# VH-VL binders against Imidazole glycerol phosphate synthase subunit HisH (hisH): the designs that were tried, part 29

Target 1, 208 residues: Imidazole glycerol phosphate synthase subunit HisH (hisH), of Pelagibacter ubique (q4fnt5)
Amino acid sequence: MNVTIVDYNSGNISSVINSFKEVAKDKVNIEVTSDLNKIRSSDKVVLPGQGSFKSCVDALNAINGLVETLNEFTVTNKKPLLGICVGLQMFADLGYEETETKGLGWISGKVSKIDNQNNKFKLPHIGWNEINIVKESKIFEGIKNKSHMYFVHSYEFIPDDKSVISATTDYSSNIVCSVEKENIFGTQFHPEKSDKLGLKIIENFLNL
Key: E = the ipSAE of ESMFold2; O = the ipSAE of OpenDDE; V2 = 0.75 times the mean of E and O plus 0.25 times the DockQ between their complexes.

## First folded at step 15 (VH-VL; framework fv_cemiplimab)

Design z6 (from y3 with heavy chain F103K, light chain S93Y; at its last look DockQ between E and O 0.65; V2 from the best seeds 0.00; counts 0 for: pae E 10.6 > 2)
Fold by OpenDDE, look of step 15:
Formats: structure tokens, sequence, C-alpha cells
Structure z6 (fold): chain C 208 residues (1-208), chain A 125 residues (1-125), chain B 107 residues (1-107)
């Protein structure tokens, strides 16, 4: 099995790389690249993102053919893809971080700034927080409800279809922190930074 | 004040074992990845290992993999480095370092922003 | 692994001089490059992170630039306390790797 972590200048991805390699061991080949052919031939793809919505989208678009390749992989071929943090957010139609930006549009919805209720809540949302599993998800196998995951974000994905929501977290409001739509998986939290439980989620994805 | 204090460095024979400790204070220890970095006498810096918040994520340099183990006790704000099968080339000052992070512009960057004073490990027959 | 190189390996300068140290990565590390200062018998101190961001408390005479594979550290108006060894370090890939260091001596 070949899994590609897309390296497209989306921030520091060392933790993502290390976590996936640790879980994969010798059972799965982890490739870190933006090479289109490697992405096309991969069995699974991980789409990380730590920057702003706009910066990540711009970074994707800066690599000629990358978005098209990801579309082919995810939408046309229906292969498993995991978006992490901004990677999840880019699933949306539109993002409103800094400026209106067109997302990948794989899951209808938008990315908006978290309402911090007039500074009652500090942004970004950073640190450990419980997740509320609201729907069974393949990547949440063995994960108990109310498990803690690590978050770093100021924006939230708001899907039009609420049925794609697999988990939420409480911060100022009920924030979507995980989605699942067919072969598409996304986490707002960082499983690579969420210790054992995060590794379990990664394992679940690799075992799809 | 944010501080790291290493201890445990001594003279040990080749093939021996040694455990280093690093006491952290002045910050929430469990909120940071921690690393060990070593420096042979008169030489440059070499990253050795890091450990995640609760210790579930661990990574080693190839030069020490299989011989060294890293752990932490968050209740004691302490980082550990267990060194087994020590070799002469392991002789170095060992630093514990906090992996700090800062958002600059649109990206998060990481650096060793806090260092201990170091502890000398000498491996010699 | 990412190989880091520095140039020069050593240099001598006078107080008040401006000096530049270069660091090169074997492949692109974007802006994930840090600079450290180490004085004899002391632990390294972080000077610059993210290639060009000055760490809190570091004098403004220190500056960093570059991206991708080529980076520079500049010290303007060199001060006596700047006598030290300077290391670059990439934080983009594990294992994290350091440059070999540049020794800055005073004439």
Amino acid sequence: as target 1 above (208 residues)
Amino acid sequence: EVQLLESGGVLVQPGGSLRLSCAASGFTFSNYYMSWVRQAPGKGLEWVSYISYSGSRIYFADSVKGRFTISRDNSKNTLYLQMNSLKGEDTAVYYCAREGWTKTGNWYYYAFDIWGQGTLVTVSS
Amino acid sequence: DIQMTQSPSSLSASVGDSITITCRASQSIRSYLNWYQQKPGKAPNLLIYAASSLQSGVPSRFSGSGSGTDFTLTIRTLQPEDFATYYCQQSYYTPFTFGPGTVVDFR
C-alpha cells in the first residue's frame, strides 16, 4: 500500500510525516511529495494544512496540476483522502479567512472565523479539547466519545449538509471537528499531535 | 522564569548505560514537545530525539536508534534520556531543549527556544 | 536527511563590522530555518526562527533572510558579546539537522 502525504508548502508537516510513518511501520509505504504521478498512483492521500485557508489554497494552486490530480484521486476515483486542519477546511466551497477564497468544493459549505463572543474566547483555539462523536466514523474506531484531541485553529468548517459531520467540539459554540463523506475524511484537530488516540485515528485511516 | 536543568552526565565505560534527566520549570511542561540535542567536544550540534506531549510520539536520530529511549513524567515536569550500549562517539554534552512554536504570518514555525545548561556524558575505557 | 552547510567555517572581524554567514540546505526547507548563537561553555540560544523572525530579546542588529535552500545571518555593528559560534538548523524535516557552525572571532 502506498500513502502519499501531499507536500505543497502547507506549513510544517514533520509531525504528520513522523506520525504516519510510525503507524505505518513497514506495512505501508509513506511518500511525501507533490509529484502528481505519485499522488495518482497512491492508494490513500493525506492533505495537511497549517496555514491560513487562503495560503493553503494558493499553495495548492501554485503547483500546476495538483488540484486536478487531487480531484481525480478523491472525486473521480473515490480513493481515501484525509484532510488535516486546513486540509479539512479546504474541502469547503468557500473560505473567508482574510479574503473570500474558493476551496476544493468536495463538501458543500464554508469556512468562517469562529465567533469568539466578543473576546470571551481566545483565538486561535489551541490545545486539548474533547470531541463529541455524533456519528459513526471509520477513522473513529476504538475512539471513545469525549476523547481529547489537539486543536490549533481560528476558523471552522460549516458544512451545508450536517450529515457529513462525524464529530464536534465545544469552543464558544459547537464547532465541527471531523467530517466523513464516502472516501473523504477530515479532522479539524491534529491527530499527529494527539498522542495515542491520534495515532489510533491515523491507524484507522491507514487500515481503510 | 522558564528553565531547563539537565543532570546525570558522568563517565561511563563503553557498552554501559546511563540515564539523563531534565527538570523543567516556569512553563506548562505537558504543552510542549521536548528534544535532546548533543554536542561532542569541539564539534557541532546534533539532534538526538524528541518526545510528544504525553510521550506517545517519539522519534530518534539513526545514530542512537535502538540504543536510546526517551520518556517524560509530566507530573514531575521531567524529561529523561535512557542511553544503553554507549559508544565512544556518544561522548558529548547533552542538552534538553523545548520545541517552541510561533505563528509568523500564515504559518507555524518551530524552534528550540529554551535550552538547558547541558550535562557532559563521557564514554571512555 | 537534509544536509546543512555553512560558510565560512570561521571568520575574524572587528567591533563595529558587519558580517554575514550563509547556510545552505540540501533541499528546500521553505522558511523553516533557525539560527542559534553559542558562546564557549554555554548552551545555544535561539536568535532567529522562520528564517527571518527575530526571537524575543535578541538585538535588532541580528537579522536573517532567505528561503528554500539558501539562507543568511547578518550581524550589523558587531559587538564584543557577539563572539560566538553560530549554527543554522532546519526544522522542516526529521531528523532535524544543524549546520556545522561558523566561529566568529574578533581581531
Scores: ipSAE 0.439, ipTM 0.847, lowest interface PAE 1.7, mean pLDDT 95
Fold by ESMFold2, look of step 15:
Structure z6 (fold): chain C 208 residues (1-208), chain A 125 residues (1-125), chain B 107 residues (1-107)
Amino acid sequence: as target 1 above (208 residues)
Amino acid sequence: EVQLLESGGVLVQPGGSLRLSCAASGFTFSNYYMSWVRQAPGKGLEWVSYISYSGSRIYFADSVKGRFTISRDNSKNTLYLQMNSLKGEDTAVYYCAREGWTKTGNWYYYAFDIWGQGTLVTVSS
Amino acid sequence: DIQMTQSPSSLSASVGDSITITCRASQSIRSYLNWYQQKPGKAPNLLIYAASSLQSGVPSRFSGSGSGTDFTLTIRTLQPEDFATYYCQQSYYTPFTFGPGTVVDFR
């Protein structure tokens, strides 16, 4: 099996690479590339993002044909894709970080700044926090409710259709931290930085 | 104030064992990966080992694999390095270092942003 | 492992000079390159991260550039406190290898 981690210069990708390779061992080929043919032929795709919404979208668009290839992989061919952090956020129609920016539009909704209640809550939301698993989920198999995951983000995805929400976390408000719609999976937390339980989520994704 | 303080460096015979400690203060220790980096007298820096937030993922340089063990106790804000089967080439000042992050132009980048003062380990008969 | 090299291994300079140190990686590390300064008898400290970004509190006479495999640290208007050894280090993936260092001596 071939799994591609999309390399579009989206910040620090090393933890994602190392964690996926650790789980995959010798059984799954993990490739880090933006090569369109490699993406098209992949069994699964991982879309990481560790910057602003605008910066990540601009970086994707800077690679000719990449967004179209991801659309075909994900929407047309319905192959599994996991978005991590800003990778999840880019599923939205629009993001408002810095300026209004058009997202991938795979899951209707918007990305808005977390309300820090006049600096009562630190931004970014950094560190370990509990997740509330709110529906049956393929990637949360073997993950107990109220498990802790690692977060680093200042903006949140607000989907229009609440049925896509698979988990939330409480930080200032009830924040969406995972979505699951058919073949499209996304986490706001970083499974690659969430130790054993994060690796279990990665394993669950690889075993789809 | 953010600080790291190493301890435990002493003179040890070849083949011996030693445990180093690094006490952390001024930050939420469990939110950071930690590393040991060493420097032989008069030589350059060498990364030794890296440990994840909970200690569940651990990485070593080839030069120390099988001989060194790294651990952390997040309730005590302490990082440890257990060194076994010590050799002359393990003689060095051992630093603990925090992997921090910084933001530039809406991108996050990571580096060893906080270092301890180091503790000297000497392996000699 | 990603091997890091530095040039020169040492140099001598006077206060007010501009100096350049180069660092080369054995494979692309994109922009995941850090620079550290170490003064004699002291722990290293971070100067530059992400190839070109100055750490808080670092004077603007320090600058970094490069991407891929070739990187440069430049110190403009060298000051007495800049006498030190400078190390590059890749943070792309483990093991996080360091360059061998460049000793900057004052004449």
Scores: ipSAE 0.007, ipTM 0.571, lowest interface PAE 10.6, mean pLDDT 89
ESMFold2 (binder alone), look of step 15: mean pLDDT 92; pTM 0.947

## First folded at step 18 (VH-VL; framework fv_cemiplimab)

Design j1 (from z2 with heavy chain N31D K106D, light chain R30S; at its last look DockQ between E and O 0.07; V2 from the best seeds 0.00; counts 0 for: pae E 9.7 > 2, placed apart)
Fold by ESMFold2, look of step 18:
Structure j1 (fold): chain C 208 residues (1-208), chain A 125 residues (1-125), chain B 107 residues (1-107)
Amino acid sequence: as target 1 above (208 residues)
Amino acid sequence: EVQLLESGGVLVQPGGSLRLSCAASGFTFSDYYMSWVRQAPGKGLEWVSYISYSGSRIYFADSVKGRFTISRDNSKNTLYLQMNSLKGEDTAVYYCAREGWTFTGDWYYYAFDIWGQGTLVTVSS
Amino acid sequence: DIQMTQSPSSLSASVGDSITITCRASQSISSYLNWYQQKPGKAPNLLIYAASSLQSGVPSRFSGSGSGTDFTLTIRTLQPEDFATYYCQQSYSTPFTFGPGTVVDFR
């Protein structure tokens, strides 16, 4: 099996690479690339992202044919894709970080700044926080409710269809921290930085 | 004050074993990956190993893989390096380093932002 | 492994000079490059992260630039305390490799 981590210059991906390779060992081939043919032939794709919604969308668009290839892989061919942090956020129709930016549009909704309740809550939301698993989830198999995951973000994804939400976290309000819609999986937290339970999420994704 | 303080460096013979400690203070130790970085006398820096927040994820440089073990005790704010089957080429000052990320806006970066003073390990017959 | 090289390996300079040090990666590391200063008998000290961002408490005479494979560290108006060894280090992927260092000596 071939799994591609999309390398589109959107952040430090060393932890993502190392975590996926550690779980995959010699059983799953992990490619780190933006090569469109390698992405098309993959069994699964990982879309990492950190920084701003706009910078990640711009970085994807800067690689000719990449967005179209990801759309074909994900929407047309219904192959498994995991979005991490801004990778999840880009599923939205629109993001409002820095400026209004059109997202990938795979899961209807918007990305808006977390309401910090007049500076009562620090932004970004940084560090370990509990997750509330709110539906049966393929990637949370073997993960207990109220497990801790690592977060670093100032913006939140607000999906229109609440049935896609697989987990939330409490930070000023109930923040969506994971979505699961058919073949599309996303985490706002960083499984690659969430220690043993993060590796379990990666393992569950690789075993789909 | 944020501090890292290594200890345990001594003279050992080839084939011997040694355990280094690094005491952390002034920050939430369990929030950070920790690394060991070494420097042979008169030479450059070489990353040795890192360990995740809980100790569940560990990686080693090829030069020490299979001979060194890294661990941490978050209740004691202490990082450890167990060195076995020591060779002359392991002679170095060993630094513990906090593998931090600096957040600016929604953007973060990896760097060794806090270092200990180092402890000297000499491997000589 | 991503190999890092530095140039020059050493240089001599006077107080008040402007100097540059270059670092090259064997493959693209985007902007994930750090610079460290090390004085004799002391631990390294982080100067620059993300190629161009100045670490808190570091004087503004230090600056970094570059992306991809080629990076520079510049020290403007060299001070007596700047005579040290400088290392670049990539934080793109493990193992987190360092350059061999550049010694900046008093002329």
Scores: ipSAE 0.008, ipTM 0.550, lowest interface PAE 9.7, mean pLDDT 89
Fold by OpenDDE, look of step 18:
Structure j1 (fold): chain C 208 residues (1-208), chain A 125 residues (1-125), chain B 107 residues (1-107)
Amino acid sequence: as target 1 above (208 residues)
Amino acid sequence: EVQLLESGGVLVQPGGSLRLSCAASGFTFSDYYMSWVRQAPGKGLEWVSYISYSGSRIYFADSVKGRFTISRDNSKNTLYLQMNSLKGEDTAVYYCAREGWTFTGDWYYYAFDIWGQGTLVTVSS
Amino acid sequence: DIQMTQSPSSLSASVGDSITITCRASQSISSYLNWYQQKPGKAPNLLIYAASSLQSGVPSRFSGSGSGTDFTLTIRTLQPEDFATYYCQQSYSTPFTFGPGTVVDFR
């Protein structure tokens, strides 16, 4: 099995790489690349993202053919893809961080700043928070409801179709922290930073 | 309710092989890391190996590395320890143990919260 | 590997006594320290995890403290059923290692 972690200059993805390699061991081949052919031929793809929505989208677009390749992989061929943090956010139609930015549009919705209720809540949301699993998800196998995951974000994905939501977390409001739509999986939290349970989620994805 | 039950411990000659089994019940087996811990007669506890949820992560103590294999069958709720090239110093009661975990507010911490009764492996000529 | 030591190796006490067992790690293990109780012919039982958290079902007379390299297990009012061997164990990194144990017997 070949799994590609897309390296498109979306920030420091070393933690993602390390965690996935740790879980994969010698059972799964982990590629870290933006090579289009490798992405196309992969069995699964991980789309990480750090920084702003705009910066990540711009970074994707800066690599000729990458978005099209990801579309082919995810939408046309229906192969498993996991978006992490901003990677999840890019599933949206539009993001409003920095400026209105067109996302990948894989899951209808928008990415907006979390309402901090006049500074009642500090942004970014950083640290451990429990997740509310609201729908069964393949990547949540063995994950108990109310398990704690690690978050680092100021924006939230608001899907139009609420049925894609697999988990939420309470911060300021009930915000989406995981989605599942067919072959598309996304986490707002960082499973790579969520200790063994986060690794469990990674393992679940790798074993799809 | 929650229970681990080891089996397979017998007398074996040096250089021999033996496979231990640990049957789990009362909990979702696949949701936990599992470990083997052994205790030589009259001695302390020694961690031997652990295996992750589906077996993607495996670690061994140096004392058994290359000789022992750990595996699990989640469909049977069973943990295994294949022991090859057994030595006299491998003589011990072998415990299977569940690696439980708790979030304490700042981090996850892990401990062997469930133990089997142990099975005695004796390596002797 | 992280080496674990315990002190004392054995102690004698009476019912009602308060006793303290010390565990030391060769390097910092933060709070990744567990305590187990083992009686002869029986499997170990988890008492304390995360250095100071009491395992469910364990009497409150048991308590753990410490962080970094030095840890203690305290039994405030020793009961007859508390006479056993106690082990500390680091869960910080593999290989997981246990202390040599402390035997608590009747005075």
Scores: ipSAE 0.454, ipTM 0.824, lowest interface PAE 1.2, mean pLDDT 95
ESMFold2 (binder alone), look of step 18: mean pLDDT 92; pTM 0.944

Design j2 (from j1 with heavy chain G55D; at its last look DockQ between E and O 0.08; V2 from the best seeds 0.00; counts 0 for: pae E 12.9 > 2, placed apart)
Fold by ESMFold2, look of step 18:
Structure j2 (fold): chain C 208 residues (1-208), chain A 125 residues (1-125), chain B 107 residues (1-107)
Amino acid sequence: as target 1 above (208 residues)
Amino acid sequence: EVQLLESGGVLVQPGGSLRLSCAASGFTFSDYYMSWVRQAPGKGLEWVSYISYSDSRIYFADSVKGRFTISRDNSKNTLYLQMNSLKGEDTAVYYCAREGWTFTGDWYYYAFDIWGQGTLVTVSS
Amino acid sequence: DIQMTQSPSSLSASVGDSITITCRASQSISSYLNWYQQKPGKAPNLLIYAASSLQSGVPSRFSGSGSGTDFTLTIRTLQPEDFATYYCQQSYSTPFTFGPGTVVDFR
């Protein structure tokens, strides 16, 4: 099995690469590339994202044909994709970080700044926080409710269809921290930085 | 005008306990996360702990977990550090620090923008 | 924990020199890096936050740059009051670790 971590030069993805390779061992081939043919032939894709919504979308668009290839992989062919942090946020129609920016549009919704209630809650939401698993989830198999995951973000994804939400976290309000819709999986937290439970989520994704 | 004043640093024996206080003035204390940062003689800075605006989020460095507790009294504008089971390695100047914040480029950034003068804790037999 | 390193550990410089100090994080910390100045017997002072933003009252001869894992503090036209120890600090995740410091001594 071939799994591609998309390398589109948006942030340091070394922790993502190392975590996926650690879990995959010799049973899953992990490629790190933006080569369109390798993405098309992958069994699964990981879309990491660090930095701003705009910077990640711009970096993705800077690679000719990449967005179209990801659309084909994800929407047309319905193959498994995991978005991490800004990778999840880019599923939205629209993001408002820095400027209004069109997302990938795979899951209807928007990305808006977390309401920190006049600095009652620090932004970014940074550090370990509990997750509330709210529906059956393929990637949360063997993960107990109220497990802790690692967060660093100031913007939140607000999907129009609430049935896609697989987990939330309490920070200011109920923040969506995971979505699961058919073949599309996303976490706002960083499973690659969430210790043993994060590795379990990665394992669950690789075993789909 | 804006000021943090630590007190309570003394010589204590290993295994002993000590409570530090930090008095705040010149700003709305309850609007800020507060931290303790320490510096062993001749050494660098080490973050020790922080506490949120109330006490809903509290974190410690691994070197002090289970031995230190942090608290605040917003009605008295005072931050506390309770230190138990003290060791020689806890010998340091302890600074009280305010986590100031700014909003720049669509992000909130936090830094220790106000520091107290420090209070010296010496752990020696 | 995120380890922070600084280079050089010390340097000797003269008034008027331009110097650079580098800071490296063991993991990406985006732009969550602060720089502090500390003179002997005194508390640290904040110089730079968010990797590149000057704290109010800090002279324009100080500048910061970087994102991710590599960061630089530059002091142009050193003044006598700039001889001090400089610390970087990540504010990305607990524990909020500091670099080991860079001592800038008068030559």
Scores: ipSAE 0.005, ipTM 0.466, lowest interface PAE 12.9, mean pLDDT 89
Fold by OpenDDE, look of step 18:
Structure j2 (fold): chain C 208 residues (1-208), chain A 125 residues (1-125), chain B 107 residues (1-107)
Amino acid sequence: as target 1 above (208 residues)
Amino acid sequence: EVQLLESGGVLVQPGGSLRLSCAASGFTFSDYYMSWVRQAPGKGLEWVSYISYSDSRIYFADSVKGRFTISRDNSKNTLYLQMNSLKGEDTAVYYCAREGWTFTGDWYYYAFDIWGQGTLVTVSS
Amino acid sequence: DIQMTQSPSSLSASVGDSITITCRASQSISSYLNWYQQKPGKAPNLLIYAASSLQSGVPSRFSGSGSGTDFTLTIRTLQPEDFATYYCQQSYSTPFTFGPGTVVDFR
């Protein structure tokens, strides 16, 4: 099995790389690349994002053919893809971080700044927070409801279709922190930074 | 206010073992990755190891892999480095360092923004 | 592993001078490059992060530039307290690696 972590200059992805390699061991070949052919030939893809929505989208677009390749992989061929943090956010139609930015549009919705209720809640949302699993998800096998995951974000994905939501977290409001739509998986939290439980989620994805 | 304080550095014989401690204060310890960085006398800096928030993500430099272990006790705000099978080349000042992060508007960047004063480990017969 | 190199290994300058230290990575590290200052007998201090961002509390005479594989640290109007060794460090991937250091002496 070949799994590609898309390296498109989306910030520091060291933790993602390390965690996936740790879980994969010798069972799965982990590739870290933006090579279109490798992406196309991969069995699964991980789309990380460690920056602003706009920066990540711009970074994707800066690589000729990458978005099209990801579309082919995810939408046309319906192979498993995991978006992490901004990677998840880019599933949206539009993002409003910095400026209105077109996302990948894989899951209808928008990415907006978390309402901090007039500074009642500090942004970004940083640290451990429990997740509310609201729908059965393949990547949540063995994960107990109310498990803690690690968050670093100021924006939230608001899907039009609420049925894609697999988990939420409470911060200011009920924030979407995981989605599942057919072959598309996304986490707002960072499984790579969520220790053992995060590794389990990664394992679940790799075992799809 | 933010401070790291290493301890435990002493003289040991080759093949010996030693455990270093790093006491953290002035910040939420559990919110940060922590690293050990060492510096042999008159030499440069060498990253040794880091540990994640709750000790499930651990990595080592190849030079110490299999001999050193890293751990933390968040309830005590303390980082540890267990060093076994010590060699002469392990002689160094050992620093604990906090891996801080900053968002620049585009990306999150990481750096060792807080350092302890270091503790000297000498491996000699 | 990513290897880091620096040049020069040492340099001598006078107070008031402008000096430049270079750092090179064996592969692209984007902007994940940090600069540290270490004075004799002391722990390193973070000067620059993200290649060009000045750490809080660091004098503005320090500046960093570069991306990809080539980076520079510039100290304008060198001050007596700037006598130190300077290290670059990539924070792009583990193992984290430091440059060999540049010793800045006063002429």
Scores: ipSAE 0.061, ipTM 0.723, lowest interface PAE 3.4, mean pLDDT 94
ESMFold2 (binder alone), look of step 18: mean pLDDT 91; pTM 0.939

